# VHH binders against ATP-dependent (S)-NAD(P)H-hydrate dehydratase, part 3

Target 1, 310 residues: ATP-dependent (S)-NAD(P)H-hydrate dehydratase, of Phaeodactylum tricornutum (b7fxe8)
Amino acid sequence: MKTWNDGKTIAIERCVLPLDASLHKGSSGRVGVLGGSARYTGAPYYAAMASLQAGADLAFVFCAQEATLPIKSYSPELMVAPVYSASDFDPVRLVDDMVNEIGDMLPKLHCLVVGPGLGRCPLVMKAVARVLELARSQQLHLVLDADALYMMSLPVYRSSLKGYDRLVLTPNVVEYQRLFPKSEDNNGESMEDASDEELAAATIVRKGAEDRIIVDQRQVMSCGEEGGLKRSGGIGDVLAGTLGTFTSWHAILLDREAVSTEDLPLSCWTACCAVKRATKRAFDDKRRAMTAPDVLHHLGQALDEMTRED

## First folded at step 19 (VHH)

Design z8 (from y8 with Y56R)
Fold by ESMFold2, fold request of step 20:
Structure z8 (fold): chain B 310 residues (1-310), chain A 122 residues (1-122)
Amino acid sequence: as target 1 above (310 residues)
Amino acid sequence: EVQLVESGGGLVQAGGSLRLSCAASGFTFSDYTMAWYRQAPGKQRVVVASISSGSRTKYSNSVKGRFTISRDNAKNTVYLQMNSLKPEDTAVYYCAADYYPLFSDEGSYDYWGQGTQVTVSS
C-alpha cells in the first residue's frame, strides 16, 4: 500500500476507533509522552499535541522540571508533570524517583511515547531504561523516537526490549542504519556488535519521502503520500505523537479481541498517511513559511477527511 | 455516586494513638491514589500522607516516622495509623482520592470525605 486510497477500507476497519457519544473521557486513548529537558521543550509538546489532534482523549507529558512551565505555556490542553530536575536533583535518588512517579502512571496509559526532547543525560537514560522495562512487563505499547532511538543503538538498553512486539521505532534513514548495522555501510567502531534480530519483532517506521513500515527486516507496507517540499523541524515529533494515538487505538482494539498483533503495522501506516496529508495541506497553505504548528493545525481535519463516510 | 466515609477520630491524650479508616465506594478503589489531609482551626488544609495505586507511600515531614498510611483494596479502605500524637496534630482529617495525582494542583483531589475530628490534649 502506497497511498491512503490503496488501503483506506481495511485501515478504517482495523485501525480507527469510531466516535461515540456514550464514551467517557479517556476511553478513546490515553497517551503518555516521556520527554522534554531543560534545553528541548518543543519536541514533547508537538508529540503530545499531535496525539490530541489525532483523536486521543488525554495526553500526559512527563518531563524535566525546567521544561514544565514552557510546555504548559504552549497549551493548557496538556497534562504536564515534572519527573526530575536537571538543576536541583539528588543523583542518588533521581533514578528511583523518576521510575516511581512514571511507574504509577503506566497502568493508566494505552501507549507511552518516549524520546522527544529527552536529552542524553546518563542518569535520565538509566531511569528511562527502567521505565521501559516496567512498561514491557505490563504489555504497554511503546513508540520510541529521537533520543530513545539513540538508547536503542546501545547494546545495554537494546537487549531489554529483545523480542518485544508491542514496540514501534521511528528512525530516519541515518538512525535506521545505526539500529540495523548489518549493511556493508555500517560504522564499525560504533555499531559492530549490535544484533539486528533483537528488534525483529518491533514495527519500524523508517521515515523519509516515502515512509516504510518494516517488520523482521522486511518492508511490509509503505506510505507514498505526498507531503510538502519543505523539511520542517518538528514534523517527526508530530508523527511520533500521531503514532501514539493509533497505537493506543490498536491496544484498545487488541484488548477487545477485535484485531491481532499483526495489525500494528497497519496502524502505523495509517498514522504516516495522516501526517503526510496534514503536511501537504499545511504546505499548500504556507509554502516556504510552513512550520510544525501548521502541520498540527491541519492534522485533525486531514484525519477526519481520511475517515469520513460519503 | 462516590462516597468517602472517615471514621476513628476522637479525643486522645498527647503521646497516644488513633487509627483512622476511610471506606470508599462508587469508583474503582484500586486505581486511585488515596490520601489523608488535615485542617487545623483557622489554617489551610494540608496533605498528611498519600498512598498510590501501587501502594507507594509519601508523608509530610511533620508526621514522618509517627504516622503510617496503608490500604486494603479488597475492603476498599484506606487507613491512617497515628502514633505519638502531639497537640499540634489536632485537626479535622479528610480522606481524599485522586486518579491522576501527579498532574493535580496541590489540594485538588477528585473526591473528598466530610472529615473526622482528631483532638489531642496536653
Scores: ipSAE 0.450, ipTM 0.773, lowest interface PAE 2.7, mean pLDDT 89
Fold by OpenDDE, fold request of step 22:
Structure z8 (fold): chain B 310 residues (1-310), chain A 122 residues (1-122)
Amino acid sequence: as target 1 above (310 residues)
Amino acid sequence: EVQLVESGGGLVQAGGSLRLSCAASGFTFSDYTMAWYRQAPGKQRVVVASISSGSRTKYSNSVKGRFTISRDNAKNTVYLQMNSLKPEDTAVYYCAADYYPLFSDEGSYDYWGQGTQVTVSS
């Protein structure tokens, strides 16, 4: 499958959560975003908003105290909570507070997106690692992006998610090479003979001109939808958030026994198609002036067009 | 119908003990953070203790070391063991439940009980 039309029928059936007016708020997906630091506030916003625009009911942002007010100021639609402070130098308290606060929320989420604007503070990384372990223990769907991918490139953290099959990674070409140095050729293509047992169970969305869906070091599908001609920051965050929604839907559908874990790649593929189409719309509209907010703006419409019955 | 029903309040002498109970019904108890609030005469309602769905506990400074909050999910009940009671502990005690306490304002819990009077005499 390359274009949306190639997989539209099966994707709608297996990846898109049906709308139901009788459902309570949150039933269409509760997405958490663990990200946002004193230095980075936009990325978690884009991810969280993307999840809502994609169709999740609730988006939660777990961020640094310093990022809380900015993110809240971007949109009142996000539920934003501080889970640590950059000014806190007590490592035990910082880590424990993060883990405890987020830990209490994990059972209430359908997916946790980790990484957007997270930064690379070692203490925060330690806390995030514990959160990931907790999430795994609860079989929570995870989407790792940005700095969380960096974490996964570190041996100390990489093994924590070994064999976890409710895991989505969203590396670009460079990040992919970092994660799988022996599995990547000079052209950025995955080597079929290469293996990485630690992350073999994860679904990898390798971002690029053509987004590639990789499982067990093998490409299983790709998104050939046309995007924009401009590369702008934040689009990756939009994708991460969109994946949060589709992964949440997968979790919900899985719980309903309506789908299988094997459908997760298709959910990811669908999300890629949505973001590419949104990007195309944004580019057609703004051309060289296109930025991530434009993509966000068009995301809902793109998805509506994708999922409407002909 | 959601209900929180407090019990166990009463008159006790300073230094004494009471155990409050709050029986919950009408919602998935195990998913909620439970809290005890109290309101003394002429004062604002304040949080005394909370216990998360994961059984993480928090206490106000005024009651730390004296009060213990616990929960029994099988019985849909939250408890407040109050030891070494002081006259300052005299108040109406309220049980409250919240699904997203991390994102809630203090006192803006989803559900509240009717309250039970605790009076500590000198």
Scores: ipSAE 0.700, ipTM 0.859, lowest interface PAE 0.7, mean pLDDT 93
Fold by OpenDDE, fold request of step 22:
Structure z8 (fold): chain B 310 residues (1-310), chain A 122 residues (1-122)
Amino acid sequence: as target 1 above (310 residues)
Amino acid sequence: EVQLVESGGGLVQAGGSLRLSCAASGFTFSDYTMAWYRQAPGKQRVVVASISSGSRTKYSNSVKGRFTISRDNAKNTVYLQMNSLKPEDTAVYYCAADYYPLFSDEGSYDYWGQGTQVTVSS
C-alpha cells in the first residue's frame, strides 16, 4: 500500500476506533508523553497535542519541573505533571521518584510516547530505561522518538526491549543508520548486523519524503501521500503524537480481540498518511510560512476526510 | 453509587492511638489512589497521607513516623493507623479517592467521605 486510497477500507476497519457518544472520557485513548526538559518544551507539546487532534481523549505529559509551566502555557488541554527537577542533586531520589510517579500511571495509559524533548541527561535516561522496562512488563504500547531513539542506539538500553512487539520506533534516515548500522565485511559487502535482531519485533516508521514501515528488517508498507515542500521543525513530534493515538487505538482494539498484533504496522501507516495529508494542507495554506502549529491545525480535518464514509 | 464511609474516630488522650477505616464502594477501588485529609477548626483542609494504586505511600511532615496509611483491596478499605497522638491532631478526618492524583491539586480528589471526628485531649 502506498496511497491512502489503496488501504482506506481495511485501515478504517482495523485501525480507527469508532466514535460513540455513550463512551466515557478516556475510552477513545489515553496517551502519555514522556519528554520535556529545562531546555526543550515544544517537542512534548507538539506530540501531546497531536495525539488529541488525532482523536485521543486524554493526553498526559510527564516532564521536568522546569518544563511544566511553559507546556501548560501552550495549551490548557494537556494534563502536565513534573516528574523530576534539573536542580535535584540526589541521583537516587531523582530516578526513584521519576520511576514511581510515572509507574503509577502506566496501567492507566493505552500508549506511552517517549523521547520528545527528553534530553540526554544520563540520570534521566536511567530513569526512562526503568520506566520502559516497567511498561514492557505490563505490555504497554510504546512509541519511541527523538532522544529515546538515541537511547536505543546504546547497547545497555537496546537490549532491554529485545523481542518486544508492542513497540514503535520513528527514526529519520540518520537515526535509522545509527540504530541499524550496516556492517561491512572485509570485502566491503554489507553484513547483516546481529544488532538488528534486538529490535526485530518492533515496528519501525522510517521517516522521510516517503515514510517506510519496516517489520523484521523488511519494508511492508510505505506512505506515498504528499506532504508539502517545506520541512519544518516539530513535524516529527506531530507524527510521534499521532502514532500515539493510533497505537492506543490498536491497544484498545487488541483488548477487544477485534485485531491482532500484526495490524500494528497498518496503524502506523495510517498515522503517516494522516500527518502527510495534514502537512500538505498546511503547506497549501501557508507555503513558506508553514510551521508545526499549522500541521496540528489541519490534522483533525485531514483525519476526518480520511475516515468519513461517502 | 460511589460511597466512602469513615469510621474509628473518637476521643483519645495525648500519646494514645486510633485506627481509622474507610470503606469504599461503587468504583474500582484498586485503581484509585486513596488519601486521608484532615480539617481542624478554623483551618484549611490538608492532606495527611496517601497511598497509590501501587501502594506507594506519602506523608505530611507533621505526621511522619507516627501515622501509617495502608489499604486492603480485597475489602475495598483504606486505613490510617495513628500513634503518639497530639492535641494538634484534633480534626475531622476525611477519606478521599482519586484516579489521576499526579494531575490533581490537593483537595481536588474525585470522591470524598463525610468525615470522622478525632479529638485528642491534653
Scores: ipSAE 0.694, ipTM 0.856, lowest interface PAE 0.7, mean pLDDT 93
Fold by OpenDDE, look of step 19:
Structure z8 (fold): chain B 310 residues (1-310), chain A 122 residues (1-122)
Amino acid sequence: as target 1 above (310 residues)
Amino acid sequence: EVQLVESGGGLVQAGGSLRLSCAASGFTFSDYTMAWYRQAPGKQRVVVASISSGSRTKYSNSVKGRFTISRDNAKNTVYLQMNSLKPEDTAVYYCAADYYPLFSDEGSYDYWGQGTQVTVSS
């Protein structure tokens, strides 16, 4: 178990994008969130907002038409666009339109977070699968959470990102079991012998009381930061968004040849530390009344404290 | 300095054709969605056609089948081929560029040209 202080120096150097006033808008991270349906509007908001609070310059939300107005109403800071409508009964049109609209934006993103509030509509999943393929082809960093993890549990979609090393999965214990049933048979510990070739290249953030970073079926890191005593809804979304920022920064730094793909787990670990610290602060402030917005509120402060030069 | 300069406008008879060009400079042209707008006298400016960075095209219903938008990234130029022109097509035509068209309000592009007059006579 590593605390932030144990890895602070190397993490700041390799995972945190330096602040620079000379930079243009968007240079510090453009994060897309693909999620939000007629039923789920909060999750994509939390993810998108978290990315901004973590330090990304721009957060884009690709959602259902029905989710657009609600999400826009939560914050003017988010760029929100409808990419499909639940009332559209033309499968071909729905899928093509969604893929085309998002596809045009992919080159402009540093990371795409997929899953928060996405739902499990088969047509939407079909479109999302195509988007993921496009994203992969463009070597875009991906963070999959929530319903996107469900997608990856399905045989038809599981192989879509085989061998992709710019992929972060954020399963909780249950989701992890679903994705990796063989690994869970060993009391949740990754066994070297259980090869999942399809997702082996992904960085897995296994969420829990202690967040674990898993690469190639091996735990490489764990977050030893103390969180709150309350597990409120939306914290996973906050983490997904925060990971969006850090993976964006990884992408930027990678492009600058300042880091390598091997540093992605450290970026994920850093994000976990940030969210845990934010959660701790939120909990200390609100106690039993803590909710996801409170964590969001403290996320920036947590990161500032983490990255402050002594 | 960002510049969009339209050309190719003029007077044409109904049923005739014109080709508009918009030369762009001062920004990474290939990353932008380009669009043609038009504004008729006394009317609001409306979108005529757009072409994304991925070369996906959209047309207004009024011009669909008659107008074709295209782009040449090597020349930083967007074109509007206008065929079967009608008097109703008479307007000032504007070239516009937008980096995030999906998130922009209608008519709220990042950059605009000065416009070129197209007049279609009966």
Scores: ipSAE 0.615, ipTM 0.822, lowest interface PAE 0.9, mean pLDDT 93

Design z8 (from y8 with Y56R)
Fold by ESMFold2, fold request of step 22:
Structure z8 (fold): chain B 310 residues (1-310), chain A 122 residues (1-122)
Amino acid sequence: as target 1 above (310 residues)
Amino acid sequence: EVQLVESGGGLVQAGGSLRLSCAASGFTFSDYTMAWYRQAPGKQRVVVASISSGSRTKYSNSVKGRFTISRDNAKNTVYLQMNSLKPEDTAVYYCAADYYPLFSDEGSYDYWGQGTQVTVSS
C-alpha cells in the first residue's frame, strides 16, 4: 500500500477507533510522552499535542522540572508534570524517584512515547531504561523516537527490549543506519546477528519522502502520500505523537480481541498517512512559512477526511 | 456516588497513638492514590501521607517515622497509624483520593471525606 486510498477500507476497520459516546474519559486513548529537558521543550509539546489532535482523549507529559513552565505555556490542554529536576544533584535518588513517579502512571496509559527532547544525560537514560523495562513487564505499547533511538543504538539498552512486539521505532535514514549498521568488521566478527534478533518483532517506521514500515528488516508497506516541499523541524515529533494515538487505539482494539498483534504495522502506516496529508494541507496553505504548528492545525481535518463515511 | 468516611479520631495524650480509617465506595479503589491531609486551626490544609495504587508511600517531614499509611484493597480502606503524637498534630484529618496525583496541585484531589478531629493534649 502506497497511498491512503489503497488501504482505506482495511485501515478504518482495523486501526481507527470509532467515534462513540463514552461513559469514561480516556477510553479513546491515553498517551504518555516521556521527554523534554532544560534545553528542549518544543519536541514533547508537538508529540503530546499531535496525540490529542489525532484523537486521543488524554496526553500526559513527563519532563524535566525546567521544561514544565514552557510546555504548560504552549497549551493548557496537556497534563504536564516534572519527573526530575535538572538542578537536583542527588544522583542516588534521581533514578529511583523518576522511575517511581513514572511507574505509578504506566498502568493508566495505553501507549508511552519516549524520546522527544529527552536529552542524553546518563542518569536520565538509566532511569528511562528502567521505565522501559517496567512498561514491557506490563505489556504497554511503546513508541521510541529521537534520544530513545540513540538509547537503542547502545547494546545494554537494546537487549532489554529483545523480542518485544508492542514496540514502534521511528528512525530517519541516519538513525536507521546507526540502529542497523552495515558490517565493517575487519576481524571476521559480525555484530548484526544479535541486533537483528533483538528488534525483529518491533515495527520500524523509517521516515523519509516515502515512509517505510519495516518488520524483521523486511519492508511490509510504505506510505507514499504527498507531504510538503519544506522540511520543517518538529514534524517528526508530530508523527511520534500521532503514532502514540494509533498505537493506543491498536492496544484498545487488541484488548477487545478485535485485531491481532500483526496489525500494529498497519496502525503505523495509517499514522504516517495522516501526518503526510496534514503536512500537504499545511504546506498548500503556508508554503515557505509552514511550521510544525501548521501541521498540527491540519491534523484533525486530515484524519476526519480520511475516516469520514460516505 | 463517591463516599470517603473517616473514623478513629479523638482525644489522646501526648506520646500516645491513634489509628484512623477511611472507608471508600463509589469508585475502583485499587486504581486511586489515597492520602491523608490535615488542617490545624488557622492553617491551610496540608498533606500528611499518601499511598499510591502500587502501594508506594510518601510522608511529610513532620510525621516521618511516627505515622504509617497503609491500604487494604479488599476492604476498600486506607489507614493512618499515628504514633508518638504531639500537640502540634492536633488537626482535622481528611481522607482524599486522586486518580492522577502527579498532575494535581495541592488541594485538588478528586474526592474528599468529611474529616475527623484529632486532639493531642499536652
Scores: ipSAE 0.502, ipTM 0.794, lowest interface PAE 2.2, mean pLDDT 89
Fold by OpenDDE, fold request of step 22:
Parts: C-alpha cells; structure tokens; sequence
Structure z8 (fold): chain B 310 residues (1-310), chain A 122 residues (1-122)
C-alpha cells in the first residue's frame, strides 16, 4: 500500500473506531503523553492535541511541574499533571513519585505516548524505564518518539522492551540509524543483522518524505501521500499523537477481538496518511508560513475526508 | 445509583481504636482511588488517607503511623483502621472515590459518602 486509496477499505474496517453517540466519554480512546520538561513544553502539547484532533476522547499529559502551567495555558482540553519537579534534589523520591503517579494511570489508558519534550535527564530516564516496564507488564500499547527513541538507543534501556509487540517506534532517518546502525546498506536497503533482535517485535514508523512501516526489519507498507514542501517543527509530535489515537483504537478493537496484533502496522500506516494529508492541506493554505498548529487544524478534516463513505 | 456508606464511627477514649468501613456501590470500585477525609467542627475538610486502584497508600502527616487505609475489592469496601486515637482526631469522617485523582483537586472527588462521626474523649 502506497496511497490512501490503495488501502482505504481495509483501513477503515480494521483501524477506525466507529462513531457512536451512545458510548461513554473515554470509550473512543484515552491517550497518555509522557513528556514535557522545564525546557520543552510544545512537543507534548502537539502530541496530546493531535490525539484529540484525531478522535481520542481524552488526552492526558504527564510532565514536569515546570511544564504544567505552560501546557495548561495552551489548551483547556488537555488533562495535565505534574509527575516530577526539576528542582527536586531527592533522586529516590523523584523517581518513585513519578513511577507511582504514572503507574496508577496506566490501567486507565489505551495508549501511552512517550518522549515528546521528555528531555534527557538521567533520573527521568530511569523513571521512564520503570514506567515502560510496568506498561509492558500490563500489555499497554506504547508509542515511543523523540527522547524516548534516544533512550532506546542506550544499551541499558534497549532490552527493556525486547519482544514487545504492542510497541510503535517513530524514528526519523537519523534516529533510525542510531537505533539500527547496521540495518541498512548504502542504498537504504535493509540488511539482516542479529543485533536488532531486541526491537524486532516493534512496529517502526520511519519518518521521511515517504513514511515507511517496518516490521521485523522489513518494510511492509509505505505512505506515499503527498505532504507539504515545508518541514516544520512539531509535525513529528503531531504524528506521535495521531499514532496514539490509532494505537488506542487498535487496543480497543483488539480487546473486542475485532482485529489482531498483525493489524497494528496498518493502523500506523493510516495515521501516517492522515498526518501527510493534513500537512498537505496546511501547506496549501499557508505555504511558507505553515507551522505545526496549522497541521493540527487540518488533521480532523483530513481524517473525515479519509473515512467518509461515498 | 452510586452510593458510599460509611460505618464504624462512634465514641472512643483517647488511646483507643476504631475501624471505619465504607461500602461502595453503583460503580466499578476496583478502578477508583478511595480516600478518607475528615472535617472537624469549624475546620476545613482535609484528606486523611488514600489508597489507589493499585493499592498505593498515602497518609496525612497527622495520622501517619496510627491510621491504616486498606481496601477489599471483592467486597467493594474501603477501611480505615484508626489506632492511638487522640481528641484532635474528633471529626466527621467521609469516604470518597475518584477515577482520576491525579487530575483532580484535593477534595474534588467524584463521589462522597454522608460521613460518620468519630468522637475521641480525653
């Protein structure tokens, strides 16, 4: 599948949660975003908001105390909670509190997006590692992006999610090379390397002009939808959040036994198509002035057009 | 209909013990954080103890080491074991339930009981 039209029918059937007015709030997806530090507040906002715009009912942001007010000020639609403070000098308390607070929420989420604006504080990474372990133990769907991908490039953390098949990674080309340094030849073709076994069960969305869906070191799908000619910051965050929604829907449908784990790549592909189409619309509208909020603005419309029955 | 019904309150002498119970109905008990609040005459309602859906417990400083919160999901009941009671513990005790306590203000729980009176005499 390259274009939306190539997979539209099957994607709508297996990846899109039907709208139902009789459902209670939260039944169409509860997405958590673990990210946001004293220095980075925009990324978690874009991810969380994208989740909502894509069709999730609730978006939760777990962030540093210093990031809470800014994120809350961006939108009243987000549920934002501080889970640690950068000014906390007790490392044990910081890690334990963070793990405990987020841990209590994990059973109530359909997907946890990790990484947007997370930063690279060692203590935070330590806590996040424990959270990921807890999430895995509960079979929670995970989307890792940005600083979480950096975390996975570290040997101490890479093995934490070995064999986990409810995992989506969203690396760009540079991040992909960092995660899989010997996985591609000079022509960009996949090479078999036994060292990549740790993340082999994950679905990889390699971001680029053409987003590639990779499973077990093989490209299985690609998104050939046209995006904008401008690369703006935050679009990756929008994709991460959109993936949060589609992954949440996959979790819900999986629970209903309506789909299988093998459908997760299709969900990811669908999300990519949506974001590319939204980006195209945003670019056509604002061209060189396009920014991430413009993509967010067009995301809902793009999805509606994708899912409308003729 | 959602109900939280407290029981076990009463008059006790200083140094004595009481066990409060809160029976819950009308919602999925196991998914909620349960908490005990108390309100003394002329004072604000304050949190005493909480227990998450994962059985993580928190206590106010004033009751640490003396009070124990626990839950029985099979019985949809939360308990507060109160030992070494002091006159300062005299209050109406309330049971409360919250689905997203991390995102709620203290005291803004989803459901509340009617309360049970605890009186500690000197």
Amino acid sequence: as target 1 above (310 residues)
Amino acid sequence: EVQLVESGGGLVQAGGSLRLSCAASGFTFSDYTMAWYRQAPGKQRVVVASISSGSRTKYSNSVKGRFTISRDNAKNTVYLQMNSLKPEDTAVYYCAADYYPLFSDEGSYDYWGQGTQVTVSS
Scores: ipSAE 0.695, ipTM 0.857, lowest interface PAE 0.8, mean pLDDT 93
Fold by OpenDDE, fold request of step 20:
Structure z8 (fold): chain B 310 residues (1-310), chain A 122 residues (1-122)
Amino acid sequence: as target 1 above (310 residues)
Amino acid sequence: EVQLVESGGGLVQAGGSLRLSCAASGFTFSDYTMAWYRQAPGKQRVVVASISSGSRTKYSNSVKGRFTISRDNAKNTVYLQMNSLKPEDTAVYYCAADYYPLFSDEGSYDYWGQGTQVTVSS
């Protein structure tokens, strides 16, 4: 599948959670975003807001204390909680508290997006690694982006999610090469590499002009939707958040036995199509002035158009 | 209908012990953080102890080492074992439940009990 029209019918059936006015708040997706530090506050906001714009009911942001107020100031729609402080000088307490606080929330999430604005603090990374292990043990869907992808490039963390099939990675070209240095040919096509099994079970969304969906080291789908002529910062975060929603929906539908684990790539593909279409709308509207908020603004409309009955 | 019903309060001498119980109904108990609050006459309500859905416990400094919070999910009940009671522990004790405690003020729990009186005599 390349264009939305190629897979519209099946995608709507298997990836889009039906609207139901009788449902309680949170039943249509609870997305967590683990990210945001003293230095990075925009990325987690874009991810979290994107999840809401895509159709999740609740977006939770787990961030540094220093990021809490800024993120709350960006939007009152986000539930924002500090899970550590950069001023905390007790590493054991920092890690344990972070793991415990987030750990208590994991059962209440449908998906955890990890990485946007997370930073690369070693202590935080240690805590995040433990959180990922807990999440896996609970079979929670995961979307890893940005600094979480960096974590996965490190040998100490790479094997932590081996064989985990409720995992989505969202690398750009550079990040992909870092994660899978021998997994592409000269043309950028995915190649089978039996030597790299640590992340083989993950669904990979390789971001680019054309987003590629890779499973078991093979490209299975691609998003050929037009996304405009400008690549603005924050769009990756928007995609991560959008994936959070669709992955959450996958989790919900999976629980209902309406879909299978094999449908996760299709959910990812659908999310890509949505973000590209939103980006196109944003670009057509703002042209060279387009920024991530414009993409967010058009995300809901794009999805509505995608899912509307003809 | 959501209900939290406290029991086990009463009059006890200083140094004595009480065990409070809070029976919950009307919600998925195992998913909630449970907490005990107390309010002494003329004072503000304060948190005494909490236990998360994952059974992580927290205590106020004033009760650490003396009080123990626990839960039985099969019985939808949270307990507060109160040992070495002091006159300053005299208060109405309230049971509370919260689904997203990380995102809530300690005073803004979702559900509250009616309270049970604990009186510690000198």
Scores: ipSAE 0.695, ipTM 0.856, lowest interface PAE 0.8, mean pLDDT 93
Fold by ESMFold2, fold request of step 20:
Structure z8 (fold): chain B 310 residues (1-310), chain A 122 residues (1-122)
Amino acid sequence: as target 1 above (310 residues)
Amino acid sequence: EVQLVESGGGLVQAGGSLRLSCAASGFTFSDYTMAWYRQAPGKQRVVVASISSGSRTKYSNSVKGRFTISRDNAKNTVYLQMNSLKPEDTAVYYCAADYYPLFSDEGSYDYWGQGTQVTVSS
């Protein structure tokens, strides 16, 4: 499946949560975004807001204290809370505080998106690794992007998600090669094949002009929808958040026994189609002036067109 | 529909103890963070202690080591054991519940009880 029309019928059937009355607020997707640091406040905003625009009922941002006010200032729609402070940390307390604060929320989420604007502070990464282990123990679906992908390139963190299949990774071409290196040693003496297999159960969204959906190092789908001719910072964050919503819907449908674990790649493919179509609409509208907010603006409309009955 | 009913308040001499109870109904108790707040005469209502859905506790500095919050999910009840009471602890004590407390502004919990008076005499 290369374009939305190729997979529309099955994707609507298996990946799209129906618009109907829900018993409680949050029944149509609860997405957490773990990200945002003193240096990077926009990325978690784009991810969380994209989750809402894609149809999630609630989006929560777990960020650095220093990022809280900026992100709240971008939109009142997001539920934003600090989980650590970069300027006033105690190494032991920082890890424990993050794990405790986020840990209490994990059972209330359908998906946790990790990485947008997270930064690479070693103590923060240590705490995030503990959060990922807790999320796995509860079978919570994960979408890892940006600095969380950097974490997965480090052996100490990569092994904790070995074999986990409720996991979506969103590397670009360069990040993908770092996560799944080939052995170029002609002698064959130093090979890292085991590390490549550690994440083989994950659904990989390898971003590019065509987004490739890869499981166990095999491409199972691709999204060839037309986007824009302009690369704009933040579109990757929009995709991560959109994946958060479709992965949440997958988790809800899986819990209802309406779909199987084999449908997660299709949910990811659907999210890719949505973002490409939103980008095309934004680019056609703005051309050289297009920025990530324009893509975000078109996301809901693109999804409505994709899912509306003809 | 939702009710939080405090009990166990009263008059006690300084150095004494009291145990407050809060019976909850109308929501899934085990999913909520429960808290005790207090409001002294002429003062703002402030948090005393909280206990998360995972039973993790937090205490204000003024009560650490003297007060203990606990919960019994089978009885839908949260407790505040107050030991070594001081005249400064005199206040109306309120039970509160919140589903997403990490994201709530201070004092903006979802549900509140009517309060129970605690008076500590010197």
Scores: ipSAE 0.513, ipTM 0.799, lowest interface PAE 2.2, mean pLDDT 88

